# Ledger of designs, part 264: miniprotein binders against q9h3h3

Target 1, 235 residues: q9h3h3
Amino acid sequence: EDGFTAEHLAAEAMAADMDPWLVFDARTTPATELDAWLAKYPPSQVTRYGDPGSPNSEPVGWIAVYGQGYSPNSGDVQGLQAAWEALQTSGRPITPGTLRQLAITHHVLSGKWLMHLAPGFKLDHAWAGIARAVVEGQLQVAKVSPRAKEGGRQVICVYTDDFTDRLGVLEADSAIRAAGIKCLLTYKPDVYTYLGIYRANRWHLCPTLYESRFQLGGSARGSRVLDRANNVELT
Short names: E, the ipSAE of ESMFold2; O, the ipSAE of OpenDDE; V2, 0.75 times the mean of E and O plus 0.25 times the DockQ between their complexes.

## First folded at step 21 (miniprotein)

Design hQ18 (at its last look DockQ between E and O 0.59; V2 from the best seeds 0.00; counts 0 for: pae O 1.7 > 1.5, pTM O .686 < .8, other shape alone 2.855 > 2.5)
Fold by OpenDDE base, look of step 21:
Structure hQ18 (fold): chain B 235 residues (1-235), chain A 80 residues (1-80)
Amino acid sequence: as target 1 above (235 residues)
Amino acid sequence: SETIEVTVTEETSPEEVAEEIVKALEEGAEKVRLTAYGREAIERAWEAIIIAAYRLGYRITVTIEKEDGKTIYTISLEKE
């Protein structure tokens, strides 16, 4: 299970930049068309390489939904990478605090809630709930990986603008839970992706900052969120 | 169970927060509630709070809410 998540995170980083995306953009497309788009491109049927009989004939890197308030801001990723190389060469200790400071300095603050689901109805239903939440303005942007040949788990990513904004991270968790998602969620800053920091890295850095577990009858959020870096419960 | 309340503002230093926490715990508080007005205030104090909690064997729970356009962080330190 742990190997699959690291490989998926590496494949996620590589696939995101190179292949065409299937995008529903709520800024340019009426919300009334969302259901037809979801029916046309169910994530469990969209294939990574455009296999015969799939809804897509061409390779698809991601299926994405952009909300009305979505503004792409990646910050200074090149400056971040250069600073990271310099830091590695310096032999200075590398801590989660170091990465946070690098991210802040270079304005690379985006992060995402991740959920891994097997291909099928549950995935498509989860994606439809997330897509609606994005179009309704409860979430800003989300993407889902297409179906791989091996039938492995697909990942849904729900983004927030600032991984250092704990409230924003928690609000996104609440919106995901309100959409009916009950699986385990993990939150990963994009800075960790850009720097190639995955599970079992040589610096022993945990790339997951937050973990959300569904809770019945609990807090108004319907989840328990753990700050993994500090071992703190966020409510 | 005596709960001691500490207010953290943008002007409060991390060291002051740590001192207030330590003082409250030395006075026999079973729970310390830190209320911080503003994200910056809590971020600056965060390390001090974590260190204090670790040293004293306390569990940290943080409630984050918006009130009147302000973000309020309520940090509860509870002895395990």
Scores: ipSAE 0.269, ipTM 0.677, lowest interface PAE 1.7, mean pLDDT 85
Fold by ESMFold2, look of step 21:
Structure hQ18 (fold): chain B 235 residues (1-235), chain A 80 residues (1-80)
Amino acid sequence: as target 1 above (235 residues)
Amino acid sequence: SETIEVTVTEETSPEEVAEEIVKALEEGAEKVRLTAYGREAIERAWEAIIIAAYRLGYRITVTIEKEDGKTIYTISLEKE
């Protein structure tokens, strides 16, 4: 069922990518305008298709904040996809290592921390904290889904430039936690998304690279970042 | 009290480094430090860590640092 559900969510995400986005772009907008923008467009009230009574009258695919240093970097996605098709017909083994090498070769290196929250004050508060961290330069770019017609959880995506830069991935986790976020985070390299590889895939690849859990207990507090597939804790 | 140092380069075998990690930790070394410069060496060091984790059968902890442009992985066993 996860495979069926994941494919439906991927199709909805693709459609959302094509609809208009609400963007606060720190490269062109003074930081002093952020709080007013956040108050105007709380993600729990911005609706996917522009429902009556929402702050948006048109469809919104994503709500996003771009940091001052944000530089769009999709990499060679077409070359990646072509090489992926060639790999599948070559008879060579398909492993997490071959996916990593493919991503490096084609410069498709971005990835994201994901969190899922129900609509409401907690979601809006979490998003506001993330958006401020982006504008202040602790994070580079983030987006949050609008409220779906049927309700349900919404997702915040916090991007990093290079999933092989493991220190940078950990630094992003730390910045998210500093914003007061205590829920489970999962980290997914974008290469899996561009190739359409989801949890229930035929190669048994795991698109989630890390899990971050807020850790409370004993004398120390912090997040615990785990590569569960390989049983490695990163610090 | 014992830390084993290994330099990883683009010519280094991840399998051989993994063997060094496992041997050192099983012989009682407190930590193993891998130093790598450049993307290829960094990825070879990570692959060695993954192989070592599989062979050891215990969760390992990897501390990641950067100094003078080099990536340093410090590996230890997670004790009880």
Scores: ipSAE 0.697, ipTM 0.892, lowest interface PAE 0.8, mean pLDDT 87
ESMFold2 (binder alone), look of step 21: mean pLDDT 84; pTM 0.817

Design hQ19 (at its last look DockQ between E and O 0.86; V2 from the best seeds 0.73)
Fold by ESMFold2, look of step 21:
Structure hQ19 (fold): chain B 235 residues (1-235), chain A 80 residues (1-80)
Amino acid sequence: as target 1 above (235 residues)
Amino acid sequence: SETIEVTVTEETSPEEVAEEIVKALEEGAEKVRLTAYGREAIERAWEAIIIAAQRLGYRITVTIEKEDGKTIYTISLEKE
């Protein structure tokens, strides 16, 4: 991956974060309104920049659902970023353990399961299932990207509050599978996102901690969850 | 079957626990169970598991449970 492509993708991600979001907030909105909201704003129809004829007239960065128990806490992101810069200039080794400790020290502990789907019925159906799981309390927070101008796959992000709470990460995988999702999931801690660390980075860090593969039978979760970097299966 | 029990604390060396895991499994134990309470101990236990996995060279399976506020990691070699 060249540096130009990575920098351009990071700039687009920042712009999406800063544009308005379409949010269903279960903390302030009755659950009975969810189905109408989902029908009004299917992610395959909501456009990134507000095309004529789309449900949105303004740019939309993300479509999100907040659960009843959602309590926003990003941690000390600025302190994390400062410590990261200091570490890089110190000459000390940069390892997965060092990065994990930075995240813990600065309380930047959230992470997310990711899935990528083409626009259309499968995407809208998957999103609806995830949104219902959030409103019902099995998941806490999820978001989905809107449709891009040139098309391409869209992403659903399902958040967990602490990537070091490995039971909690597995429970979120189970809730996603219970919503009928059979595609590949990957899990990334938010610390990698805040530091701009992607797969082909110069430190050889692996930002994907886990992969979840749908698995029929023999497992209560209905999936196989692997830490591929360390060759460990979690159950 | 034999299960080797190890308690991990915030003062425990992950490297030493990793050696215990590897030795137990290579000597024929079916499982190694790590018990940890509190964030520091839990992360030391996980680090020990990662070190052990690297040294063994085979995929291991880690079962994760919580009981009475303690995290329990049960480690075994993956059967084909």
Scores: ipSAE 0.705, ipTM 0.895, lowest interface PAE 0.7, mean pLDDT 87
Fold by OpenDDE base, look of step 21:
Structure hQ19 (fold): chain B 235 residues (1-235), chain A 80 residues (1-80)
Amino acid sequence: as target 1 above (235 residues)
Amino acid sequence: SETIEVTVTEETSPEEVAEEIVKALEEGAEKVRLTAYGREAIERAWEAIIIAAQRLGYRITVTIEKEDGKTIYTISLEKE
């Protein structure tokens, strides 16, 4: 178990959000250039700090692909954080429902499917499949972490616009499975990240809403999506 | 296979719908179908499903469909 606390991984992810990104934007770049871009910047070779011999000479926070329908809308993150501080000070009970209402009120509705893969061919192949699905309009936006010095797992994040739209969350899972990805997926709303709610938080909130497990020959979606908190399987 | 249909509105009590779901499944219904129009009704329907799942104490399966501006939740027991 990589000894990085969930808080350390989150701090690293936030620091990476501030560094330059390698972006393929399908709104401005022809889809025919995607394969050349993927070959130039394979995520297993792109290094976090621009190590000698890497495709990047400068630090890279994320490698990302934006689809045609992508619109960056982060909502009112500052208002969300202020409301969260006020709520903590009030001593009111904090539940998953409370966080959902805060997210809705401040329009901070984005969430992501997460997959963790070791550096190498499987990661690069998974990323290429996701990037293609984004450019083809099956997914809106995705990002992958660059290679760290210690050779730890890289994360692919596939976003959905609204974590409260359960059907949209399921459609994204289906598109990821259609891209040939068979690993475990976990779904996390961005509101949990913005509020610093990680594993083993003092409120006992699970930051993962859904788990997707690949299934052969089962549902039309090729996976089982479990709401872990409520013990409900979504099909 | 008996399917019980329930319409959920913005005025519908999630607890009442949950009782209907539990009752239907305990009485041997294969499926319960919730139809909800609009965001509030969709969330009330989901809350009812959660309450029902908690009362039943076992995993349930929910299919989600959108048709003509409505959301349809189809609830069934997980086939072992």
Scores: ipSAE 0.662, ipTM 0.884, lowest interface PAE 0.5, mean pLDDT 89
ESMFold2 (binder alone), look of step 21: mean pLDDT 84; pTM 0.811

Design hQ2 (at its last fold request DockQ between E and O 0.78; V2 from the best seeds 0.79)
Fold by ESMFold2, fold request of step 22:
Structure hQ2 (fold): chain B 235 residues (1-235), chain A 80 residues (1-80)
Amino acid sequence: as target 1 above (235 residues)
Amino acid sequence: SETIEVTVTEETSPEEVAEEIVKALEEGAEKVRLTAYGREAIERAWEAIIIAAKRLGYRITVTIEREDGKTIYTISLEKE
């Protein structure tokens, strides 16, 4: 229960958005160059501000891999934010349903699976697996945070196009598991991020829609995906 | 095994479908299958599932499939 911690992490992520990114773009870079790029820029070694001994000499906000089909489209974020302000003054109830409708109306439909890992081999290996899955077409877009000076866990974000396409969200989870990822994943629609809605918000909205937990055997998906707020398991 | 089938449209009341889901599962149906075409119908079907989940005392499982352009939500009951 730490809404202030989540708000600080979100603000740091927004600040990182403004710094340069290290990007492997499969639309313009041959797939055969991926392994060398991964070896040069492991996320556990790429420092946020270009520390001595780092492979980067300048600040890095994010490390990203764009798949062949990547077509950036955040939707009508400005209109979404204006409509959100109007909703707050309207007297209408603010519910998960009204948030979904705002996102649909303004075409702000992207979302992401997140995983948090400590710096080191496990993080670098997980990132390499995700990056390969993106270049091979099983996933569309992913990014990972660089190493922070103060230490601490780093985040890998794996994006999906449309959080209301629940089958597509599950397919992305399956592709992440096929890449060998066993840690806890959480799914957050971007609409909550753009509106600044965090776990301890005054509307009691839950920005995390799903948790995915690795599951041995029995399931072709390899995980158990739970909408914890509504107590629904998705398969 | 009994499967109850419900077609959800853009005119369908999510609350009425939720009542049908709860009734069917409590009366012993193995599954309830919702079929929806188009974004509005799909979201009404999902809302019905959420309402039903709130009314039930157990976790439900929703299997999601796409078939001939339609979304199919198949609901079954878990005892947890």
Scores: ipSAE 0.787, ipTM 0.919, lowest interface PAE 0.6, mean pLDDT 89
Fold by OpenDDE base, fold request of step 22:
Structure hQ2 (fold): chain B 235 residues (1-235), chain A 80 residues (1-80)
Amino acid sequence: as target 1 above (235 residues)
Amino acid sequence: SETIEVTVTEETSPEEVAEEIVKALEEGAEKVRLTAYGREAIERAWEAIIIAAKRLGYRITVTIEREDGKTIYTISLEKE
């Protein structure tokens, strides 16, 4: 939609990971300051490069909120990458199960629910709901991309610790829905990003494991979570 | 209607469990419940579900519960 390839978006996301972040850390900052922080740094107004008139004068890679239980752990990404190169060289069949085994072996288990929203009130409102859910402990960590010069969609990422913990993935979806978010969500393990496995890869691996669609009057979760690749609905 | 109970271990074949799931559902079981303890068994149970879903050729619904260190997958056909 935004004309960018999945590879370009991934490269931009990785570049943004290296720039300064605007962080609200609930471990060190009182929850009572969240509303003032959200008002100071609405993601629709925070610019990627600190444009004149933006809340930020310096480049910002991400705006993030850390919950009380947040502990950064990426696992053995280097070992994962080496094992992946060796696997490719071996000519052995590569399946989603193979990637899951690599991820487990190297403890690279993080994943994220993704939502894409146009800059504006809906984005800022969604972010505020997510940020509250993180500070209140229903979610561990979330980040949102700053506004790009091109005015493209911004992404909110809500992390889970283990993409193999399907219940935890579903609980995070429920918390996102409880925060009032009704848009389409997609879940992606970080292992696919670390291995450079994007859409339309040569192994026919889908980097999106789950899709969540909001449902009115449905199950207690308020959404339907679908493993589209395997034709399994999770409830 | 009958719920078929299957315990999945680290030694359990996902293919064998998938056959049990398919057979149970084709024979008219309303639900198949997989109980798994530990990561390996949980992943084997999930693999069995994926294999079963592929063999059935239609969408299945999986309810996930966690109790006392076990994961329970309850498989059912999507009720229209």
Scores: ipSAE 0.796, ipTM 0.924, lowest interface PAE 0.4, mean pLDDT 90
ESMFold2, look of step 21: ipSAE 0.762; ipTM 0.916
ESMFold2 (binder alone), look of step 21: mean pLDDT 84; pTM 0.809
OpenDDE base, look of step 21: ipSAE 0.696; ipTM 0.894
ESMFold2, fold request of step 22: ipSAE 0.780, 0.523; ipTM 0.921, 0.824
ESMFold2 (binder alone), fold request of step 22: mean pLDDT 84, 82, 82; pTM 0.810, 0.799, 0.792
OpenDDE base, fold request of step 22: ipSAE 0.792, 0.790; ipTM 0.923, 0.922

Design hQ20 (at its last look DockQ between E and O 0.77; V2 from the best seeds 0.69)
Fold by OpenDDE base, look of step 21:
Structure hQ20 (fold): chain B 235 residues (1-235), chain A 80 residues (1-80)
Amino acid sequence: as target 1 above (235 residues)
Amino acid sequence: SETIEVTVTEETSPEEVAEEIVKALEEGAEKVRLTAYGREAIERAWEAIIIAAKRLGYTITVTIEKEDGKTIYTISLEKE
């Protein structure tokens, strides 16, 4: 059941990437318009297929906010995929280090903090906090999934430019915590998504590099970030 | 509180640094500070930390700081 759900969620995420996005671009839109845009397109009400009575009449793949410093750079995803196919054919051992090296070689370094929230006020409030942090330049880019018909959890993705920059990953966690978000966060490199590496993959690779747990009165970051694979806590 | 300082370069063996980390912590150092300059040294330092964590068999705490183009890892045992 967990494998089918992971592949299904991945196929849905890829299909959503191809549909129109509702974007607030801070590079072209004044920050003063953010609150009106958030009120117009609350993610709990925006529907995946533009259902009657939703704020959107057309299908929406994602709702996104782009910061002032945002530059879309996906690297060489095609070269990455070709190298991955060749590697699989070679019968060479595949490790997290192998994936890291492929990512570096093809400049596919983006990663994201993920949070899953039920539709409603808590989701919309979390999204508003993240969107503000992006517009204020504390985060580069974030997206949230629209409401599905089945009423499942929605995901907020907060991106970092380089999953190998552990400090940048931690800074993004700190900014998310500063926005008032207290739920569990998981960090996933995009390279794992592009290569189809999900839960229960045949290589036993964990697609989640880090977990962040909110902590009251602890570190200056307000969270505990754990590298589960290596048993290292990042502070 | 004794802090052991180790400089990591692009030529530094991660295994040797890991041995220094483990030895320092086993000898009662409160902290080990790794200083690394440049991407390769930063990664070698991290590899050393991973090796050390594996050898110790328990969770270690790592603080990451960036100063003047260097990355500083400060390693400590998680206080229960």
Scores: ipSAE 0.607, ipTM 0.868, lowest interface PAE 0.6, mean pLDDT 88
Fold by ESMFold2, look of step 21:
Structure hQ20 (fold): chain B 235 residues (1-235), chain A 80 residues (1-80)
Amino acid sequence: as target 1 above (235 residues)
Amino acid sequence: SETIEVTVTEETSPEEVAEEIVKALEEGAEKVRLTAYGREAIERAWEAIIIAAKRLGYTITVTIEKEDGKTIYTISLEKE
């Protein structure tokens, strides 16, 4: 059921994170090599476990592009997890506000815009646009899942440094749209991921803070960004 | 064309600012502008916006800007 599904999803996420990644690192690799790398490793053809006929012979957990300005800092994840355990036994209400404060206290502030696409040209084209935006400096870091099963959707994650920096989150949405991406985007702070809080959780929390919908005309950004839980449109 | 200005600090009550937002908009202000400097003030301002939005029950629009290291949240009730 619910807990059963959550445990399996957490284990799958850990396994992918621990397997090798295919990385284009703009901090050490010339930007002129990007197009060849993208052609060699389209996400619709890179297989999770290295199937025959794929461009990779070994397992791949993620395909990633790091921008020149990317500086990783996950924060105090162990302290966060310990404080989360204490909070659960305290009798205090568990709300989006208490999660936000916990993330701030432990400096676990990163988050990501997510998009889900079926394998094929649309996915590969979207990924290429995102990867170029990262290398050109409009975005800092992105990753895409490899193809794990036939007909399943894959995910592109575009990271931001601080989910409480709401202007920065909007600027990342704008950069994604400028890359020609028109699909639905959802934004999830990493704090929810590190605490194993998914959509079907016992607290009925919504790990998705924002939805971005492409909107042709009438908007400077070309999208509408909504916090539906709180009835707030961000502009 | 009335804009109500509120400065939010680390000592400011989010609940009290939320009441100011709701009152200003109900009294016909076109916009409420919150100015906050520093993480704690910025989060108190956001919490006030969330409280106000829940009380109103309408979708509110928040325009977000940075100026001289300060975060500016401009709140209004409308448009498309």
Scores: ipSAE 0.725, ipTM 0.896, lowest interface PAE 0.8, mean pLDDT 87
ESMFold2 (binder alone), look of step 21: mean pLDDT 82; pTM 0.783

Design hQ21 (at its last look DockQ between E and O 0.77; V2 from the best seeds 0.66)
Fold by OpenDDE base, look of step 21:
Structure hQ21 (fold): chain B 235 residues (1-235), chain A 80 residues (1-80)
Amino acid sequence: as target 1 above (235 residues)
Amino acid sequence: SETIEVTVTEETSPEEVAEEIVKALEEGAEKVRLTAYGREAIERAWEAIIIAAKRLGYKITVTIEKEDGKTIYTISLKKE
């Protein structure tokens, strides 16, 4: 996947963040309504631009579920971006450690597990499992992309509050696996998104920190999590 | 099965801890357990693990546990 595809997907994701979201908020909506909401808005049928015959008549950026403990905290994204521009101008070396320190300093610590699935039953089933896990409190927040006109894979994003909390990242992987999801997962900090750091960036930074592979009969987590940069397996 | 225990503080050198990890595993320890209290110590412990992993050249497995405000890293060589 050429760098152009990664930048394009990122621009599309940012544009989608600005469009209306279909949200199930467990803080205000009874958990008993989740199944009806999932049936009304299956991700494979919800269209990005509200196509005729879709469950949505208006454009939808994301379909999301908020858990009881969800608190939106984006940190100081503007300060982060300014510091990043200043750092680039300084000519100082840019490392994964540099980005980690910027993220900590500006409190931009959120990250997400990502899974890419083709539209259809497997996607809708995976989303239903994640949505239940969020409503039941095993996960805090998740979102899924609507169906695009051109088709292609949809993405489910499962968030954690702190990408530097490796245990919290692993716990979220375990909860996703417990929801019955067996596909490859990749973990990406939001700081990399805010700074425009994608695949094939000029600093050779890998925006994916972790990969999770499903394993039958393995650890209690049901997966192997690999730190890609350091070749360390987390269990 | 010999487990080597190392306590990591905010003053602990990651390089020194890395040397202890490498030495322990090369000497045949099955596991090295790092105990860290607080964010800085936890990160220093992780940095030590990364340095050790690079020096060993082998894939290592790290378990992470949290107990009573401490983080425990248990390091082992991945048996192929």
Scores: ipSAE 0.653, ipTM 0.882, lowest interface PAE 0.5, mean pLDDT 89
Fold by ESMFold2, look of step 21:
Structure hQ21 (fold): chain B 235 residues (1-235), chain A 80 residues (1-80)
Amino acid sequence: as target 1 above (235 residues)
Amino acid sequence: SETIEVTVTEETSPEEVAEEIVKALEEGAEKVRLTAYGREAIERAWEAIIIAAKRLGYKITVTIEKEDGKTIYTISLKKE
């Protein structure tokens, strides 16, 4: 049941967004404190609901690092959603181009690289590398989910501010690879999330714009990136 | 030269540039470099690349870089 799974994931995401976050904010916290903070709150041990024996006694929705240049701007999400409703009832074709134009018109341009890792040293090491890249200014903002269920994968989200800026998205991929990350990355614009457009959607839209695969000796970026919608390989 | 240079502007036809890309690569050029300045030209260059990719059976790779404020797309046939 794709619809039931999507509804459960959306409800969990909303609940996590509303619970407290553990945040390292480089705009107000010295960079020299980062290593201690990372050691205190490894994502493989921070629990979603504050289980006994975890570093947190309270629920944690997300663990996040904000870079010095981080300036949040979700854009006109309500206007976007209203325009989306109007588009669906208009009889106009729904294409990747019309969705992109809606995102531009309403200034909902952010997107994120996603990686999924099992709890443990590999996840904690990957997160630490990403967090350092954010504090050092190579990335703007990132978050990682806490541990919710044993054996379940956790997600690291690395944000970019404009999914239509292909070079900027690729530069973020390169910074992620420079942090030593070798797993599969996928890129999803936030517009798809706000409109509830998932893999199995009736318009056959591809909510994953890019896939990045680690590649030894292949390119200066250390990866090969596929533009999923247009089937063009980027190196 | 085995590298073909094309400047893309806001007035450039993506279809004509795509034809240039396909012709150059089929005639044995190692690379085609598209130079674009400004948002409209950058998008027209990308449109040309999409068209060329389809005509070449998706057997191309693209590198994107910035040089002196301009976006450079470098297109080549896949080596594997």
Scores: ipSAE 0.595, ipTM 0.854, lowest interface PAE 1.4, mean pLDDT 87
ESMFold2 (binder alone), look of step 21: mean pLDDT 84; pTM 0.809

